# Ledger of designs, part 1: miniprotein binders against Manganese-dependent 2,3-dihydroxybiphenyl 1,2-dioxygenase (bphC)

All scores and structures are predictions.

Target 1, 315 residues: Manganese-dependent 2,3-dihydroxybiphenyl 1,2-dioxygenase (bphC), of Geobacillus genomosp. 3 (q8gr45)
Amino acid sequence: MTAEIAKFGHIALITPNLEKSVWFFRDIVGLEEVDRQGDTIFLRAWGDWEHHTLSLTPGNRARVDHIAWRTKRPEDVETFAEQLKAKGTEVQWIEPGEEKGQGKAIRFRLPNGYPFEIYYDVEKPKAPEGKKSRLKNNVYRPSYGIAPRRIDHVNVWTTNPSEIHQWLKDNMGFKMREYIRLNNGFVAGGWMSVTPLVHDIGVMVDPKGQPNRLHHFAYYLDNVTDILRAADILREHDITIEMGGPGRHGISQAFFLYVKDPGSGHRLELFSGGYLIFDPDWEPIEWQEHELQEGLIWYGPEMKPGGPMDDTTEC
Positions, changes and structure headers below are counted from each chain's first letter, unless a header gives other numbers.
ipSAE, averaged over its two directions, is called F for ESMFold2-Fast, E for ESMFold2 and O for OpenDDE. V2 adds 0.75 times the mean of E and O to 0.25 times the DockQ between the complexes of E and O.
[cut] stands for letters that were removed.
The coordinates of atoms that the task and the answers printed are left out; those that the model quotes come from them. Centres of patches stay.

## First folded at step 2 (miniprotein; from A2 with W40Y W57F)

Design s17
Fold by ESMFold2-Fast, scan of step 2:
Structure s17 (fold): chain B 315 residues (1-315), chain A 95 residues (1-95)
Amino acid sequence: as target 1 above (315 residues)
Amino acid sequence: SVEETLEKIKELLEEARKLIDQGDLYEAIEKLAKALAEIYRALEKDPSNPEVLRELFKLALAIAEALKLIEQGDFEEAVKTLEEVLKEIRETLEK
């Protein structure tokens, strides 16, 4: 029986300034603070069907603690553990409740060092008393901040993207949706999913030659105009909107902007639109070297090579 | 001229080598791709020096090997391959 990943579940981040990161993600971005465990704060977007989709833990430097994926079936967690061990991957078991709101899980590292987690059991969100929507929502939409609907994807950088694309395909069932191929045949980036989304994960080459870096993770908003409202909110608080946004991606076709958490430097993408893939015979879209700029930025403010958009955080 | 083409290829490979040492692999790959493009343009022209055209073909193969080594994570071997090629270009230009 083949074990299957259902979706991107959450990302766990370390921040050197917890108070500023919480202010940014909770008060400006508008994620709900849902729980605490020790010094860790758990947050989710209003439409996320998870206990949390982001956790923030204080530490000496900004880094990723883990990137978590939910399985389709309860037994798939053990099946993934056995398959990974059979291939020589070290697997650590995490007990139910060791990560608050979550059942048993496994943690391991990809060949390049990315810290991954796989789980199934998770506490479902409930609206706070008095805040339940009459529209029969299980969570109440907040009326403050940017208020994105749900977590969308993660984008990670490495030295050899094709190695990681192949590993994800072979070990976790990801399918290539769009990719960039240079004239020499090198695949500079690839966007992959196990869901109808264009990507649950993007893996690109790091221009600084670093083997395991986080470039960004994304939350989805209902409308393109919500991205423009987000820009207004960020500007009001003197938070810099990064080059390239607000604009449109060629890859995914989504409208976007990038912004860094002022407390950590971890990059967030606010993302809207794009297309969905329900067709089992979908063919991967190839972007060629002469199309590289258009694939990344179809239109929007120009990004300067070697500038702040090349900034990444440690995994 | 063919000498102008070799000078341009040499500059691109010297930049690629430095970028590999600095860990700027994406920019290094871009420089190597540009060097290959210059080689293919030179190969399509009428030869002013047949010996140089043979060296350009060898250079293209060596650059392809360097790209493969970068893909495999063998950066020291990739740099070594490019250094040998740079030495060959310099010797050709001195004639």
Scores: ipSAE 0.000, ipTM 0.118, lowest interface PAE 23.0, mean pLDDT 85

